# VHH binders against Flagellar brake protein YcgR (ycgR), part 111

Target 1, 263 residues: Flagellar brake protein YcgR (ycgR), of Thauera aminoaromatica (c4kar8)
Amino acid sequence: MAELSTPSPASPAPLDGGRGDELEKFTLRGARQILQLLQDLITHRGLITAHTGGGHSFMTAVLKVDEERGRVVLDPSPDPQANRRALAAPRLTCVTQLDGIRIQFPLVGLGEGQDKGRPALFAPLPAEMLRLQRREFYRLQVPLAHELSCLLKAEDLARKPVEVSARVIDIGAGGVAVVVPTGAAEFVIGGTLPACRLALPDGEPIELDLEVRNLNRQTQRNGTEQLRVGLRFAALPRAADTRIQRYIFKTERALNAKARGGL

## First folded at step 13 (VHH)

Design W100 (framework vhh_7n9e_1)
Fold by ESMFold2-Fast, scan of step 13:
Structure W100 (fold): chain B 263 residues (1-263), chain A 124 residues (1-124)
Amino acid sequence: as target 1 above (263 residues)
Amino acid sequence: DVQLVESGGGLVQAGGSLRLSCAASGFTFSSYAMYWGRQAPGKGREWVSGISSGGGSTAYASSVKGRFTISRDNAKNTLYLQMNNLKPEDTALYYCAKQDYESGTYSFEEEDYWGQGTQVTVSS
């Protein structure tokens, strides 16, 4: 299934082991590179989706790298069940994004304890980290201030048309990831949502067809559950493609200017 | 625990029809999207079709669109695949799969969510 075989960078779904040899050139194994990348995740307060197998994923973050003890310190979930599943799992698969670059790494041997008097999860430093710098995988994290939304035209249980306003959390050349209110509509991987409307800050909403590529239920850091839907642009018209690329470029430029202490 | 039992496969001539069934147990069937996949000898696993939890949304691989129809009966905990105008290239082991929302991710290639399968052989 070529179209469903590679999740987007914004998708919390991990890349499969069958692509191990193809992804080797993007795999970091140097101790210094791994330490630096983990430190970059701390510095940028990067949110990590940790997949625990056994039925769960949860949102976490690297709080600290303990080089002396060779371990990472992770923010535990406010959901006690998520933490228990993580501790029982033989492996966590951690997926995150830094500056549009997909990062994925395993953690094995998770334990719990305290860091400076606060609950924490601990794991040995990963022996490898995947860092994908592919343009087709690039996703802009949409600033909350932009209030970017996509009006999805979907169907309910009775095949009755419904419109769902979904918050766009990231956007790239190939699609968007959105957060959908639970129970608002029915979704299926591979399904097409015709004539949806993507609202960008300037101009009329863009009408486009979207294909469901990924569905993820996850526990947020505040303990709430949400459904994340990964959506691919189907047959995107040139004018729409130009407007989306312009938005991405302008937003990246503005974010870079703010990071440098400018506008 | 989750159990998926496929049936309805068999030998059929090109141009013929078959209806596959998948009997589900061990979970609340009406709460999950369900999928049909297949694997031909010497080939990887291929996604064929999907249906949302209530049946309001369906999807099909381009190779079967217009020939196959996925449906479900939530009262009977059963998933169906109506296969029409069968071609020799449809010869494969067919299995149903459950989407696991609780996992936080769904991968069509997750082996643990597949049933044992039912063999479909289309002669030319």
Scores: ipSAE 0.217, ipTM 0.678, lowest interface PAE 4.2, mean pLDDT 80

Design W101 (framework vhh_7n9e_1)
Fold by ESMFold2-Fast, scan of step 13:
Structure W101 (fold): chain B 263 residues (1-263), chain A 121 residues (1-121)
Amino acid sequence: as target 1 above (263 residues)
Amino acid sequence: DVQLVESGGGLVQAGGSLRLSCAASGFTFSSYAMYWGRQAPGKGREWVSGISSGGGSTAYASSVKGRFTISRDNAKNTLYLQMNNLKPEDTALYYCAKQDYGLESGTFPYWGQGTQVTVSS
């Protein structure tokens, strides 16, 4: 196998604890900076992957920051089991992305209750937040309207070949993250998926080999479990690399134009 | 209640072979990818090999590829690691683990005591 890769900013997997020293320069500890970043996540409706340990996670969002009480209010999972895991966990590791920048922060002392009559999770404000701006970690969040997919060639539980059309949720120079329903296919971390087909707009699907780098189970808003699969491009021909980079730049430009009041 | 019990380690000379076993219980073994990891004295834990739930896909760390073979017997709930052409650098405590751990974690989680492999030169 090739050397271990650093997790992408959009990867649900938390960055390794052993990297703490080198990540210190990207860590925000000022109360004003932390509050502003949390407000930015609210404003942009950023979805957060909350890791509860043991490879388990769920999707949440910051609903509000209660500065007076020094706490954040989070959207609970529709899966009661995910909420029970979260409440039992000594620490949540929250991972999200804003404008291609990885944001990661811990929450300790999670509780449950209600906010304006709706179920909510509460936690004290984090004392620190990681805001990782390295160019090599950049991943484009794929707009849902693009319906980007990757046809994966894998096997099911009975060792029968299966083809799974997976939705691409982020893409970068080194790989993609996709989501599949749990049970759709079996994956192994470090395994190679040969001859997969990445569908980009404006052209034929790109045939490429993908290496499985990480796996995370997560519960969606509708209560359905999904598997998020981080995939590295095992080898990428120059023409394919050029098409992927052009897609990223073109999409980012279009998103920036929308933000500035385009169509 | 997940239980994984490793066995088959021992002392062997460089160039020798050993076969490790991992007996699994407390979960549906055939539904999970399984992994072998190791920790050498004074070093961190590292991933060694993985096998998909049905056994059709395998993966190996560069340091062991071509020398080690991972396999499983789903009827017996047992994971195996055949280790050939052993080197002193393979000396480590070997662990097995089930799915849900990324290579990028930097840490290989484990359940049991592991099985010690010592390779003399």
Scores: ipSAE 0.318, ipTM 0.721, lowest interface PAE 2.7, mean pLDDT 81

Design W102 (framework vhh_7n9e_1)
Fold by ESMFold2-Fast, scan of step 13:
Structure W102 (fold): chain B 263 residues (1-263), chain A 122 residues (1-122)
Amino acid sequence: as target 1 above (263 residues)
Amino acid sequence: DVQLVESGGGLVQAGGSLRLSCAASGFTFSSYAMYWGRQAPGKGREWVSGISSGGGSTAYASSVKGRFTISRDNAKNTLYLQMNNLKPEDTALYYCAKQDYSPLGSGTFPYWGQGTQVTVSS
């Protein structure tokens, strides 16, 4: 039901600093604010990862907001099985980024149909959207050409120490997101990975402790599964913080120059 | 169909101890990390502790570290939380949760049972 929202016993548990009540200040509940944020996602052609439960997700985008019918129109997956999982799911958890700001929102009551003659997914407008506007939540998408990696010290499924070279997919002042092969290591949310090494293009790898904040098992468009691991910098030294900030600044400047220069 | 049933809560004096249990069914328990969370009256849900599939790695919220111990018995499909040196601030409904890979920011635990009530008197 588009306007009815009953509490779900299967709601996600907050892990943000051990206090979930702090997330309320980042939650948008006003209809006008929600509409504006969704329109901003359309304008910026923002890619959305839609999680369907059971470790499954697919890439989508908001195609339009139908204010008269109170619903969003989403781009379906080219994978028919991903669309079937999405339609069967009690809810989608949508995660995206706008100008470095992490945005999350639920969609309930997903249906399928057509928009202007093309296949589309439809859902009622979300009652809330989370906009995490803190320095530690800003993320630069790392260009593939930079080949940024982080050597993780973790445990495999047999509790044996392993070193896993993970590709860094985004980076911010508060942490990194990396991808690892499914099964390469086991991660526990809240656990600490000591003495990991982050390789930046300039200089020696940075040794630091990383805290596991979130885990996404994603099925990519080609059907390949990968594990995305969100990692927080624990007790980051000032020199390391300076190097990370310089990398982010230089990369953003280069990306802005490329976009304006027609490269 | 995933089922999680918590038990072992009760009324206890400050400084006391309780052991919570979570009976799991409907999935291969030994293949998933498991978690304990809690919700106090008038507060949001809070992550408390986590344990890897084989029990080798554990994690704790700073508020409970050193006082609580998470463990599991994969042969019995059961998760435990040993709570020592309980404080009035530990008063909450305690829930167990199965790892899933569908995050909403700080993690996603869609399989919450009815919970078990822990009340700590001052």
Scores: ipSAE 0.545, ipTM 0.835, lowest interface PAE 1.6, mean pLDDT 82

Design W103 (framework vhh_7n9e_1)
Fold by ESMFold2-Fast, scan of step 13:
Structure W103 (fold): chain B 263 residues (1-263), chain A 121 residues (1-121)
Amino acid sequence: as target 1 above (263 residues)
Amino acid sequence: DVQLVESGGGLVQAGGSLRLSCAASGFTFSSYAMYWGRQAPGKGREWVSGISSGGGSTAYASSVKGRFTISRDNAKNTLYLQMNNLKPEDTALYYCAKQDYEWGSGTFPYWGQGTQVTVSS
């Protein structure tokens, strides 16, 4: 259904931010649990964003779990450069979602070969998988047609207050990811942006305090660079939380109905 | 060549102070946000502090807020971390990082060997 091998502009970033130790309670290390989760990804045909480092990623999927050889089989990218970066990388960080649950796992020792006569990538089974069962970790990729925006209150390169209208590319109960032109404002991971305004359909903009969680520079096919900013909701009024969750639910249902009916 | 060279670590008693420095070269230092991270034995990498390109915005991990101060001197291409009221739990290898807009995960690139801080009780 989807174009597996092309990175989407809305691909999720790996969750880290120095919170590795705080995420231990969500980390699966049991062999049976890991095998079951990988099989669930196969069954649901879950798209995986594989990060190779340096801001590079490609879309893949688990094709097979080979329990006897202790390895996973992945769909290679149609981009030969992406495959070369993956094979040269010391590790891949794989990020996906299953029924609103964020799943992340490392793969080390990637190789290439064939599965049933078709090109494939192979890696040993991961020793651990992160499964975040909380709703605040679920991310909806925002349809471009929705033109969702967030007005950010930040500082420019001269330390002067500036308001930047940023396009929202994904949204969850815990935050949003936005895209801004390079140089529009200064950001620092951990910094707070007070009184920003999130524009959702069907109502007035929501006033929110946002915390910068990650920064990623994305190069478009035309060579234009954009800065992707991951923003956490520092505090949410109950009414705002309800509206955000309602938007996520309605949009996911509409996308699922379209896919089933579907093109 | 892009290089970051950390210095100023050492062995200190609880309640003491240290000032770390990071000398940067090979890029336009004033155009990038800079960060301090640390890794304690047997633990993952932990974000400690960040400072925007012009120095107008700073951020700190809750564990160090009020005790550590990040600063920069763009004319000298140098990043600093003033550490006060040090605790045994602050024992770690400390490294500085340039904002890498391309990988963007909150984990820090390691550029050089870092500087070891050991706090005794």
Scores: ipSAE 0.235, ipTM 0.658, lowest interface PAE 3.2, mean pLDDT 80

Design W104 (framework vhh_7n9e_1)
Fold by ESMFold2-Fast, scan of step 13:
Structure W104 (fold): chain B 263 residues (1-263), chain A 120 residues (1-120)
Amino acid sequence: as target 1 above (263 residues)
Amino acid sequence: DVQLVESGGGLVQAGGSLRLSCAASGFTFSSYAMYWGRQAPGKGREWVSGISSGGGSTAYASSVKGRFTISRDNAKNTLYLQMNNLKPEDTALYYCAKQEYPDSGTFPYWGQGTQVTVSS
């Protein structure tokens, strides 16, 4: 694929401005719609990846929407350096999802202060929010209890073969997003990782080739740094595709049942 | 300061060839994956090719695979793109880019570009 700056189903990476024409249909500009979507993110305790530029991002969440002052309140990073990068950035690009639907929005004019005696980041309400209700962008957040992993075959930074067991954090029809320690391997965007093994709860690992779509260094909420790797299924046999879809549907139904009353 | 200077573009007829160069300075070139991207008039920026720090792994956009070859000379801090069988659709401003960190997918360092125009 030639479009590495285009949204990957496996990545929270920001969408490029060059896709604006294609994404206009999915862009919300109504004040009411923006407020409703931000409130939905609060209600569902949605985790947000805030990109500050330079390959840096940190995990945050919307804590409050202050309609009277026209601003949003964000949870700061426990890493002071991440917060300094955010405050120095001309803009944050926030990426999250709600019920598998990708949501992206800019925040400009970030400031810091306190909310109810606790440190907080503040920004004016965004003038627009992107909400992608496309099948290709649907991602299931993998429950931690499922212990879903993918064994990656790559080269380390000394060009020696290495196998990295990566935790799968989300999965969709087109790929997975995994987390690895920074420096564990060298990844080339667009490169193929052959004969990787995806472990699902039911049955033997699926052997498949994965294409590296994007890479992003993230400061987690606990202050540790990890590399998020977006991976596309380069060639997926029908049997493997069926198993992945079945896992997604089954897990989604179970999560929806739990949310509706704790089943 | 990181500097990337592209050269080698020009006007060429369809079916022709060009070799682009990117001279890198201000960082340890041999430690970073490098990339070529392009932007055609009225279109967004498009990834074209990538190469690992040591040159052992390469990747290509489907639109150029088999026609373009990326390479590097770490002793000269230079990245190359050999373009064969050029098509009018390859007309664009071509940029080289540095991966922000060895394990990052961000490209904050783009050069000024070199123009490639392919006539029919």
Scores: ipSAE 0.443, ipTM 0.803, lowest interface PAE 2.2, mean pLDDT 83

Design W105 (framework vhh_7n9e_1)
Fold by ESMFold2-Fast, scan of step 13:
Structure W105 (fold): chain B 263 residues (1-263), chain A 121 residues (1-121)
Amino acid sequence: as target 1 above (263 residues)
Amino acid sequence: DVQLVESGGGLVQAGGSLRLSCAASGFTFSSYAMYWGRQAPGKGREWVSGISSGGGSTAYASSVKGRFTISRDNAKNTLYLQMNNLKPEDTALYYCAKIDYESGRYEFDYWGQGTQVTVSS
């Protein structure tokens, strides 16, 4: 099934194919480049959201690139139902980030088996990978230690006003992606959540209107299901934009410093 | 069994109007947000409009905002889309959809068969 909402910078959802000409310059088609990028995902233990269609996805990771057999080895979900959906899907769309840069690639012909005695998923190497170095799609993966949250004002399933504290998992110039417990609130794709409060380190929470762009039920690596909500900043005040950009740059610099100092 | 049955499509000239209906059954209609999507010939499905379970919140794709109005009648289990000032680019098969919130699933698994809207230039 086609997804109802248009992909935004705040969502891990697949990009619109209508941008084919513009996206060509960000598309990697060389075998060496593809292998190197996949290896970088392994080295950084990058988490991948694999979209199986119908609004379903699961968290995975590239465990190994088998260059001799021309395939990738993926971490299966601890949820057997997520794995069954993935195996039944004609195509997976894999979305991840490396150093804040969006990476997207297709996998076709998924199978299951074992790698060195452990359950694994296998797929042929992708013929292309998108590495999107555009400011509009730049996302900072929020460190768990920051405990970044956004207080959402919505309605629960009984149509009563509710406030939900959602964990912010990524943030960019155009919006945030958050996770909420399944069933915590009702979201309408394209709807506006007024007067939400984004809590950044250092300072007062920022009051923002947020537009719901994507809804995605996600099976975590521990088997727990949660709702990932992609939210676009609506009518972002200049002062709020400045604080968000400051947080992104400061966090990126700190993560880069840790990476260099850790070696 | 969830069933969504769309109706009200047809052939109209540019600038005309149509009102689409979606008759829902097999679930508690008043508990779910409802959506209209469309698929133009040779293209993928795109989201058009959404409405909350109580009807208090609505949303529209930028291409139809100001021209289309989504509404619902929970007593009749019916979703509506009033389409005004139709354009040739609105030509598409229009679908009704829901997300199953009660089961903890947030996927558009329940699409109807659609109703064809053709706008001549």
Scores: ipSAE 0.271, ipTM 0.687, lowest interface PAE 3.0, mean pLDDT 81

Design W38 (from M9 with F106Y; framework vhh_7n9e_1)
Fold by OpenDDE, second read of step 14:
Structure W38 (fold): chain B 263 residues (1-263), chain A 119 residues (1-119)
Amino acid sequence: as target 1 above (263 residues)
Amino acid sequence: DVQLVESGGGLVQAGGSLRLSCAASGFTFSSYAMYWGRQAPGKGREWVSGISSGGGSTAYASSVKGRFTISRDNAKNTLYLQMNNLKPEDTALYYCAKQDYESGTYPYWGQGTQVTVSS
C-alpha cells in the first residue's frame, strides 16, 4: 500500500505539529541506516510504544531483524486484543527513544507467527524512520489541571463561521494538539484557521493563525468519539513564542520535580 | 472495501488545463475529507490539495495555490481537481486519497492518473 507522503501522519504520539517538509531532514530512508537503527534498538532493548490507531497502543520491542526475509520481528502484546488490533491496523506507528532521541517509524503488513517457537509479530522493514532530536520537536503533554484551551475559528458543515473551544492536550514550539467534539467543525489537512486564540495560564490569550496538520478520531473510554486536531503555528509573534516556551519549560520543570518527589 | 478510481489525466502543453476526477466507493464519501496527491518521477509522494467532508474548507500546496481548484460532488461520490496553468513540474502520477482517521494515515488511494505537462 503506497502511502502518500502526507504530512507525517500524526502518530498518536504528539509529533503532530510539524510540516512534513520539516521532518524530511530527520527522516532516514537508507536501507543501511534503517537496519543500523533497528539493530541499535535491539541492542539497547528499547521499549517501543506501538500505536494501532483509535487511541490504542501496546508496548513492544524489536526482537530481531531478518535481513534475508526483509522483515522485523516484534514482541507481541500479552493482550490478545491488542495483537488483534495491531494485525487489523493498516499501519502500526512505532514510537521509542534512544539516547534521548525520539524515534518513530511505521510498520505496514503486520503478520503473526512463530520465531523459534515463540509467538511473534512480523512486518516488512520500515521504508523510513524518523529520528528527532528533542529540542525541535518536544511536545509537552498538558496537565489537565492547566486547562489550556484554543478557540478555533472554523466553519461548520453549512459553511457558517463557528468558534470551537478546544482543549489543548499537547503543546510544542511548533504547534498544539487539540481535541474537539466530532462534528463541531469542518477540518482539512493543510487548511488554515485564522485568528485563533490560545489561552495560556500566564495571561491574555494569544491570537495566532493555525494550520491543520493532522486529524485523528479517538474514542474515549466512555465510548464518546472525539477529533484530535494537530495544529501548526502558522505565524507566531516572537513575544508569543517566548510565552509558549516559558510555559513549556516551567511546566516541564514542575512535572519533573513532582516525579522526583519534590512536590 | 474502499475504492478510489482516478481519471482525467493526459498529455498537455505548458499553460494548459486538465480536470481530474476521482470516483469513490466503499465508504460514506460525504463523511470524509478527501485529498489529492502526486508523485513525480524519482520523487516521493507529495500532498497537493484537500477538501473537507462538506466542501466548505479547502487547502492547497504552495506550489499549486492559485492554479488548482479542488471540489467535490457528494451526491456523485466524486472528487475533482481542476488544474489550470499547468507547468512541466506538475508532471506526476496523481492520486486521490482518503485518510484513515483512526490511524491518521492515508492507506486508501487509487491507481492514479498520469499527468504529463510538456514544455
Scores: ipSAE 0.639, ipTM 0.886, lowest interface PAE 0.8, mean pLDDT 88
Fold by ESMFold2-Fast, scan of step 13:
Structure W38 (fold): chain B 263 residues (1-263), chain A 119 residues (1-119)
Amino acid sequence: as target 1 above (263 residues)
Amino acid sequence: DVQLVESGGGLVQAGGSLRLSCAASGFTFSSYAMYWGRQAPGKGREWVSGISSGGGSTAYASSVKGRFTISRDNAKNTLYLQMNNLKPEDTALYYCAKQDYESGTYPYWGQGTQVTVSS
C-alpha cells in the first residue's frame, strides 16, 4: 500500500503516513532528542507550516521551549482566522526543514495566551517528531552555468507524444526538479514519463524513468509563467546512480570551495 | 470559493461497478489537474487517481490500475471515476481533489461520497 501522492520533502504539505515501519526508524521519541531538535529549530529560526486540516495552514515558528511547564511556545499567525482554526483543530501537523532535512510533528491541545506581554500560542511538547534523513530528500541547487537539462518524453492535450527539453533546477539521489513553459506538455501527479534523458556535463545522457511528484506554477518577474515539475527516479540503474552522486559531490565541493573563498 | 461536490456512491456487491461524479465550481476547471482520493474508516487519505488539466495524462494507484478509469468533461466542469470489479477493500469515502499550483499538491478536497462494497 504505497502512498503514491506523498508530497516532495520540500513541500509544506504533511505526510499522511506511508508504511509505519518505514517511518519508525526516523521517529524521535526520546525527551532529550525532542528538546534538542526543538532548540535547533529556535536557533536556526526555522519557519514551520502548521496544518489545521481541511486544506488550511499557516506559518509559525517555535519561539521557546518551556521545560518547566512542559510546553512549546509558538508565534501566532497575523491572520486571526488562521489562529481561530488552529485553536479549534483537534491537532496541528507541523512541517519544517532544517539543513534540507524534513521535520514533522503533531501538536495537540493548542491554547492561546501571552508570553512576556505578547500574544502567543501554547501546546504540550510533542511525544514524537519525524526527522527524515533519507538521501532522496537532499537537493543540490544546480548552477545555471552547468546548463543541466532533461529531455522529457510526455504527452500533449491530444495524447500525442511530445519531447520537452527541461532545465534542471535541483537534483538529488531520489530525483530532479525541472522547469518547463506552461502548456509544453500535460503533467499530473503520479504520472510516469518513460525513457527520459538526463544530460550531465560529462558523458552521454542517462536514460531514466521518471514519476511526477509535485507541480508548482511560478511567475517570473517579467510576467511569464512556467511550471516547476518535481520528478522521482522510478528505475535507477546503479551506474546511473553513481554518475548522479558523483556530479552532486563534485558540484557541492566546488560550491563550498567558492563560498569559503568569497562568502 | 472553490466548490467540489461528489456523487454516485452507494452499496454494491463485490465484482460490481459504480461511476462517481464530481461537480466543480468557483475556478477555471479546464486549467487544473484533478484527483480522486479515498479514506477508509480509521485510515489516512489515500491517492487513487489523477488526470491532467486537458485530459492528456492520467495516473492510477497500483491497487486500482486496470479496474478504475478517470475522465473529465471540461465543458461541464465535471470529473468522473468509473470503478469496475469492485472489492471489499475499495470501501471508503471517496473525495474529488483540485491541484494547488502554489503548494505543488492537491490539498483542496470535497465533502466525499460513500462507497461500500460487500463481499
Scores: ipSAE 0.755, ipTM 0.930, lowest interface PAE 0.9, mean pLDDT 84

